# Ledger of designs, part 17: VH-VL binders against q9nrl2r1430to1533

Target 1, 104 residues: q9nrl2r1430to1533
Amino acid sequence: GGVHELSAFEQLVVELVRHDDSWPFLKLVSKIQVPDYYDIIKKPIALNIIREKVNKCEYKLASEFIDDIELMFSNCFEYNPRNTSEAKAGTRLQAFFHIQAQKL

## First folded at step 13 (VH-VL)

Design Q8
Fold by OpenDDE, fold request of step 14:
Structure Q8 (fold): chain C 104 residues (1-104), chain A 123 residues (1-123), chain B 107 residues (1-107)
Amino acid sequence: as target 1 above (104 residues)
Amino acid sequence: QVQLQESGPGLVKPSQTLSLTCTVSGYSISSGYYWHWIRQHPGKGLEWIGSIHRSGDTDYNPSLKSLVTISADTSKNQFSLKLSSVTAADTAVYYCARTDYYWGSHRYGMDVWGQGTTVTVSS
Amino acid sequence: DIQMTQSPSSVSASVGDRVTITCKASQSIRTYVAWYQQKPGKAPEPLIYDASSLESGVPSRFSGSGSGTDFTLTISSLQPEDFATYYCQQFYSTPWTFGQGTKLEIK
């Protein structure tokens, strides 16, 4: 993507990370804490990985960036029932993301 | 220091609505992660009633027969509890509490509690 | 709903004793457990958060451990002021639920 798009991605990732509901998404889920996670989730991703991809200019299109963010939330909701703390945080963070993504 | 204080009527008639307020001092409720209501029936254990997140999202205990409503007023630095159509089973000490968020850590716990207020449901 | 089964319901001990209280969850709840102390006529006071983290101001003789389904609160050397009722709580999923409580009495 262009310089402006890259900057926008960086800013959005920063805002997501700073959000209080980002705690389930900051890094990949621990296999030690959740032994069956990777048996269910086949495309794991987290904000630190997305941030790294942004820094390396791996996103050529805004849609690619958005797809990774949505994948992150999709994984959360696939693994965690709606009444869990992770799913609750994910729901709120995703809503925040959708608002911010309109600026892309 | 952060302090929470419950207030409301100590006596409520059956079928009426129980209304309580938690006043927070030394800390803005808009900065809190979760704000909780908990109750304790005489001689019994603790029961979670419901919570309100800083975003306004609420969660309620579905085992409660009464309709639960929790709201927050940032202008007054308060949050409130309403239980509709109360019965004698709603007689308890009611507590408000806080869960705060610490960046990078799992602070799941209620780190600050009010002193509690006794509510008796009786004719 | 997640059930938190706390044991024992009551325990008698002496000053200086090591005391262990257990909480078993009906399903895995990671480390999303808190422990509280409550004295008669008083509000609960926080002891432990996130299963093993000590709340500020809590004496180091208190400790928490566990993950998944089995959690433990330990008092390494019981002091006179520690006689009270203790509760565990889970924050994994709503409704948030407490253990039934453990009353720690003087022997």
Scores: ipSAE 0.887, ipTM 0.946, lowest interface PAE 0.4, mean pLDDT 95
Fold by ESMFold2, look of step 13:
Structure Q8 (fold): chain C 104 residues (1-104), chain A 123 residues (1-123), chain B 107 residues (1-107)
Amino acid sequence: as target 1 above (104 residues)
Amino acid sequence: QVQLQESGPGLVKPSQTLSLTCTVSGYSISSGYYWHWIRQHPGKGLEWIGSIHRSGDTDYNPSLKSLVTISADTSKNQFSLKLSSVTAADTAVYYCARTDYYWGSHRYGMDVWGQGTTVTVSS
Amino acid sequence: DIQMTQSPSSVSASVGDRVTITCKASQSIRTYVAWYQQKPGKAPEPLIYDASSLESGVPSRFSGSGSGTDFTLTISSLQPEDFATYYCQQFYSTPWTFGQGTKLEIK
């Protein structure tokens, strides 16, 4: 809803983007480099899209914002086995997100 | 200018624990992304032993996992390898290496290596 | 575990020749490949990260390409200092494995 809620979402997205394990999540996965990704992941999302939705005030509830962030991590773990570099980064960034979300 | 230097015993007896230290100069260990141990057997290729991430999380080669410990000491700007229950098969040149931090690009390549230290496991 | 298979195991070439070394992954690893040069008695030196990006200070005669399972390292015009052993390495999933090496020697 309000302006202070949007500022909190914006600040959290900025902290996620700045984290050194954000590299798998900055933009949507390239179909050229990973041809089967979109056959497996039906609701793709990335930090640049979430940030745009925050900027356009598209989140009405904090739960909607949190759901998109958790969807991003769920997609990572669905596509990538746990011993991959992407999944390891996702695990660390998700842990960071949970700490930051608790503060809000 | 970052430099990595391995140190430790050159000769170890079977069943003992091999202990090596990598001293980092000109760069803070906390600024790196990953710190690695790699070995090279005589006349053969390279084998990744394990790594420690800047968060403190470790990853080990599964063939060595129960035998390997990698740790970091930020106050001494060092990271260490312990390999327990060594055999002659652990005779190799041991290298430490860095993966540098670079935001926005995935980069697990090992951009700086130590000079290497020869370890012989012999009765 | 992801196996990295280099081809050829060795190659003989002359100064000025163009050389291509191939590295094949046992499964798709996107672009998560690095290349190294190692001279006798020396530590490996980084050449390429992320399949095609040159490390700082690496001469432009070196290039890398590929994605998925097939990767190449090309030296466009060999210099005397390029005779060495070359390794590829994947960092897609642990264990982060190396190819067996390709020895490039004077014909």
Scores: ipSAE 0.597, ipTM 0.874, lowest interface PAE 1.8, mean pLDDT 91
Fold by OpenDDE, fold request of step 14:
Structure Q8 (fold): chain C 104 residues (1-104), chain A 123 residues (1-123), chain B 107 residues (1-107)
Amino acid sequence: as target 1 above (104 residues)
Amino acid sequence: QVQLQESGPGLVKPSQTLSLTCTVSGYSISSGYYWHWIRQHPGKGLEWIGSIHRSGDTDYNPSLKSLVTISADTSKNQFSLKLSSVTAADTAVYYCARTDYYWGSHRYGMDVWGQGTTVTVSS
Amino acid sequence: DIQMTQSPSSVSASVGDRVTITCKASQSIRTYVAWYQQKPGKAPEPLIYDASSLESGVPSRFSGSGSGTDFTLTISSLQPEDFATYYCQQFYSTPWTFGQGTKLEIK
């Protein structure tokens, strides 16, 4: 496996990006739009960053890839109250991810 | 052309359940991002009642005293509103509306509305 | 809950006038704001989404701006058909809330 696993990561990232609830996660949060975000979130991450890591073969284990995805969601829920549009989208996208991750 | 149409009884007695249906044509409800119910009391502003996401997730206005239930029927391309134990305060024009999604961007707005249906709560 | 304080509640203007309506959110809501126009006995019609994006078919004399807490709807040159009630709405968090409305009347 390494090639097959890499392909699986690539495909999953593509599916996450294409999901309608991916909009809060496509790129890093703008410091201009959310000035205090980086005061709270110390390990920012987004799907574009994860995609780059996949492309660079930085994930040797599925657990490492999953950890970054879960970090992305964790950041969202840490910063955004549950009733926000971002948190709602994150909840749905994470559920989708958990289903798709079973294929890894 | 996307069209929304509200339907249901125009008169409901107090303590009964108000039930409305929004029929969507020209567009699949499974493709919409959110489907909303909004009401407007006579001579007043707009009030959000609740919404249902395409996934089935629902959100309700906690300020409403009545129990709110929103559901969707994809087979009929409809979504519905139920308000339990209504009072005269629930007399209003009720609207259904859509929030759509476009690639990479959440469109923050309700871009299509029904024409509204008047519901009167009276003995 | 997020409050959307809309001002003014009413305004009288003449055809050709520049009109500005404002909404102030009780907290930062980014650009998650929409504007609607409603005429008597009719459903609201969408004007602006995402604070500054013009809905399809809406005349270019309408424009929206703002981010964070302060938002504005501007009609650059008022036309006869623009006399109506206008509402802002936030989509940042539930419950989604509207401004109380601005009735634009002919002077």
Scores: ipSAE 0.889, ipTM 0.947, lowest interface PAE 0.4, mean pLDDT 95
Fold by ESMFold2, fold request of step 14:
Structure Q8 (fold): chain C 104 residues (1-104), chain A 123 residues (1-123), chain B 107 residues (1-107)
Amino acid sequence: as target 1 above (104 residues)
Amino acid sequence: QVQLQESGPGLVKPSQTLSLTCTVSGYSISSGYYWHWIRQHPGKGLEWIGSIHRSGDTDYNPSLKSLVTISADTSKNQFSLKLSSVTAADTAVYYCARTDYYWGSHRYGMDVWGQGTTVTVSS
Amino acid sequence: DIQMTQSPSSVSASVGDRVTITCKASQSIRTYVAWYQQKPGKAPEPLIYDASSLESGVPSRFSGSGSGTDFTLTISSLQPEDFATYYCQQFYSTPWTFGQGTKLEIK
C-alpha cells in the first residue's frame, strides 16, 4: 500500500525485532548449524528479510506483509516440535504479533 | 549484585505439600527470562523440576506430572514451588535459579543459583 | 525426553593434566548445552553456555565444544581448585535435562 501503510509495517517489524522472543527469527536459519532445515522448509523467511522488504517498499498490500510474517511462524512450527525452546518463543511472538497487527 | 535465596520448611510429612519460596534481591523478577526450580537427591545429580517464563507460562518436568506448581509474585520479587503428595523420594536439596535475558542471543543456561535448601520428607 | 549421558562417571587426575569430559545427547540439540561446576557442599556454578561460550569470570583453561549430539568440556591444565563434579544440561526441549555428572578427583 501507501506510504502510511509502509510506515506502519516498519513500526510493527521494529516491535517484533525488539521483543524478547525474537531471537529465533532475526535472521535465516544457518544450514551449517541446522543441516536438514532447508530439506524441510521450502520458503525460508526471517525478520531481517521482512524488514528489508519493507524498507525497499516491496510490499504492495498489507496482506502480503502479513503473509510473510505468518509464513515465518508457520515455518517455525513445521520444523520445531512444540516443546522446543524455539517453538515456545514462536508461540509467544506470534501472540504478540496478532495483538499488534490489529493496529494496521 | 543479584542473589537468590530459597526458604521454606526443612521437614515435610508424607502426603503433604512441599512449599518453597525463592526471594530475589538486586534484580527484578520481571527482567529475567526464566526462573527455575532444580533439586538434587542425596549423593545424586541434578533434576530440573520446572520453570516459569517472564510471561507467566510454566513448564514442568513430566516425571512430576500434575504434582508441581510454580508461580511468581512480582510485587514481592519472589517465585515459589509447590509439590503435592510428597514421599521420601522427594527428599533433596532444592535450588532456585535464573536464566537471564539477552537480546538477540541464544544464551540458555542457569547463570545464577540460590544456595540451596535441604528438604527431608519423613514421618 | 532427551537423555544427556556423561563420560566418564569419575576421573582421577593430577595438577597440570589435560582433562576432557564428554556429554552425549540422545538426539541432536544443536548447541543448546550448558556446563556447570559443583564443589562439595555448594550450589552449581555456571561455566559454559551455548556449548562453547565461557561465562564471565571463568578461567580460560576451561573450554567447551561440540554441536549436534556430542559435546566436550576440556580443562587444559588442571588446577587444585578444579576438584568438583561437572554437569552438562540441554536447553533444546523440555524437560530440560542434566547429565548424570562427572566427578573430578585430584590425585
Scores: ipSAE 0.485, ipTM 0.853, lowest interface PAE 2.4, mean pLDDT 90
Fold by ESMFold2, fold request of step 14:
Structure Q8 (fold): chain C 104 residues (1-104), chain A 123 residues (1-123), chain B 107 residues (1-107)
Amino acid sequence: as target 1 above (104 residues)
Amino acid sequence: QVQLQESGPGLVKPSQTLSLTCTVSGYSISSGYYWHWIRQHPGKGLEWIGSIHRSGDTDYNPSLKSLVTISADTSKNQFSLKLSSVTAADTAVYYCARTDYYWGSHRYGMDVWGQGTTVTVSS
Amino acid sequence: DIQMTQSPSSVSASVGDRVTITCKASQSIRTYVAWYQQKPGKAPEPLIYDASSLESGVPSRFSGSGSGTDFTLTISSLQPEDFATYYCQQFYSTPWTFGQGTKLEIK
């Protein structure tokens, strides 16, 4: 709650976007390029959507913001086996997120 | 201009450890995305040995995983391959290669290669 | 492991011909394919990344296409310097496997 917490959410999202392993998470997965993705992943989410929700003040609690970020990673690991390029990037970005999130 | 140069012994005896070093010039190893080792047996195709990510994470070919170690030394701008318990089957040309970083997109390709170094495993 | 199967194993063609080389993945790998050219006694050189994007400095007669499991490398008008062996490689999952190669011989 409050302006300081929303500014912290925005700062954290910016740091995630700038990370070199953000590439799988910038936008929603294309149904054209990955036809079966939305058959498996029922709650799709990506950094651009989370950033919009921060800008629109849609997060009332820090836990709601953290839940969306963790959902993004959970979707990645559910769809992608661990030896894929996407899952490797997700593992590294999630580790970075956990470090940055303790600063909230 | 980025240059990669393999160095190490040309002849190694069976059961010994093969050690190769790739020296990177004109580019910082910490700026790259992945650094790779590849080999090519005489008259045959290319085989991926393994890679090291800029974070230090490594990936190895499962057929070699217990025998191979890849490491990086950022202070020397080098990365290295160690392959233990070699046999004549490890005779090949060994290449090092780079995958560069491009923010925001998946662009995996080995865009710069070393010239290769021939390693013979023989008694 | 993902197998990358190239076809044909060798091609004999004349200068000016259109040449097509295919690479089939044993499972869907999106567009995560690169192509390389290797001349005898030389290191491989990059041609194509992400299935269809030309690497810097590669002549425009080279093109790549495909997604999923089926990929092609095309040389629209073969030149004498194109005599080489061509490899595809996938980057979808480790091990990052190469195809077995296609040797292009000029008649």
Scores: ipSAE 0.529, ipTM 0.865, lowest interface PAE 1.9, mean pLDDT 91

Design Q8
Fold by OpenDDE, fold request of step 14:
Structure Q8 (fold): chain C 104 residues (1-104), chain A 123 residues (1-123), chain B 107 residues (1-107)
Amino acid sequence: as target 1 above (104 residues)
Amino acid sequence: QVQLQESGPGLVKPSQTLSLTCTVSGYSISSGYYWHWIRQHPGKGLEWIGSIHRSGDTDYNPSLKSLVTISADTSKNQFSLKLSSVTAADTAVYYCARTDYYWGSHRYGMDVWGQGTTVTVSS
Amino acid sequence: DIQMTQSPSSVSASVGDRVTITCKASQSIRTYVAWYQQKPGKAPEPLIYDASSLESGVPSRFSGSGSGTDFTLTISSLQPEDFATYYCQQFYSTPWTFGQGTKLEIK
């Protein structure tokens, strides 16, 4: 069960990364480009971090994996107004994630 | 070679609906990230009208007084623009354009444009 | 809405000159800026994307720089074919907005 779940997490991360709307989420937000980001977002996370956690088998439950992905989107929507390119990409990617997550 | 071409009536009466089509060749609309409509009033700058994402999501310029509708037809490899209740202020050259996505890069610019089509609103 | 204040509105220069056009955003827009060239009676042509990336086929004399609120398009050595109107554009948030344009004229 655990090995199968791990593979499912890996595959889902791959699919998220390959999605065209993943660009805001591939790595942590640059403090250089967004100086106030980390003043607002206290639990930053990105797909590369999530992928690393998957590779290290840090997710024992699907809910833990899902929580990190949802945190990633939550951070995006907390910082970015709905009309921003990041928020729009996030909205679409999250919808994609929700569909794929049903397979977990 | 990717090409975009605008088409539609060059003359529209006030209060009528302006309808344009952008035909894409050499590239599938389904592969594009965003498809845009932009206009340019005579002697003026560029104004974004709206866009449609490959998912079907649309965004419109809220500053436009006319109701904007953008749709895509993948079977025809076209996307269209409708502006309702047009006035003389809608007289412009209308362009369609593409934004494509390249992994690892923010290629959010409009990298391919149509040649533009002139639309005159007059009674 | 995000305003893109482009300057100057017009500039006269000679072949071989270094030309700089500036675009200032009303708020930070990261590097989400594109630059276009438009000649009379023609559609805009892309020059720069993501503030500093050169579009394919664009001569290397064109360059873009900037992040946050201040962006610059530079032509290192003006060529005869470069006389045109230039526009910046932000794609940080909708509505997408363009600068007012800069008409580059021959001196």
Scores: ipSAE 0.887, ipTM 0.946, lowest interface PAE 0.4, mean pLDDT 95

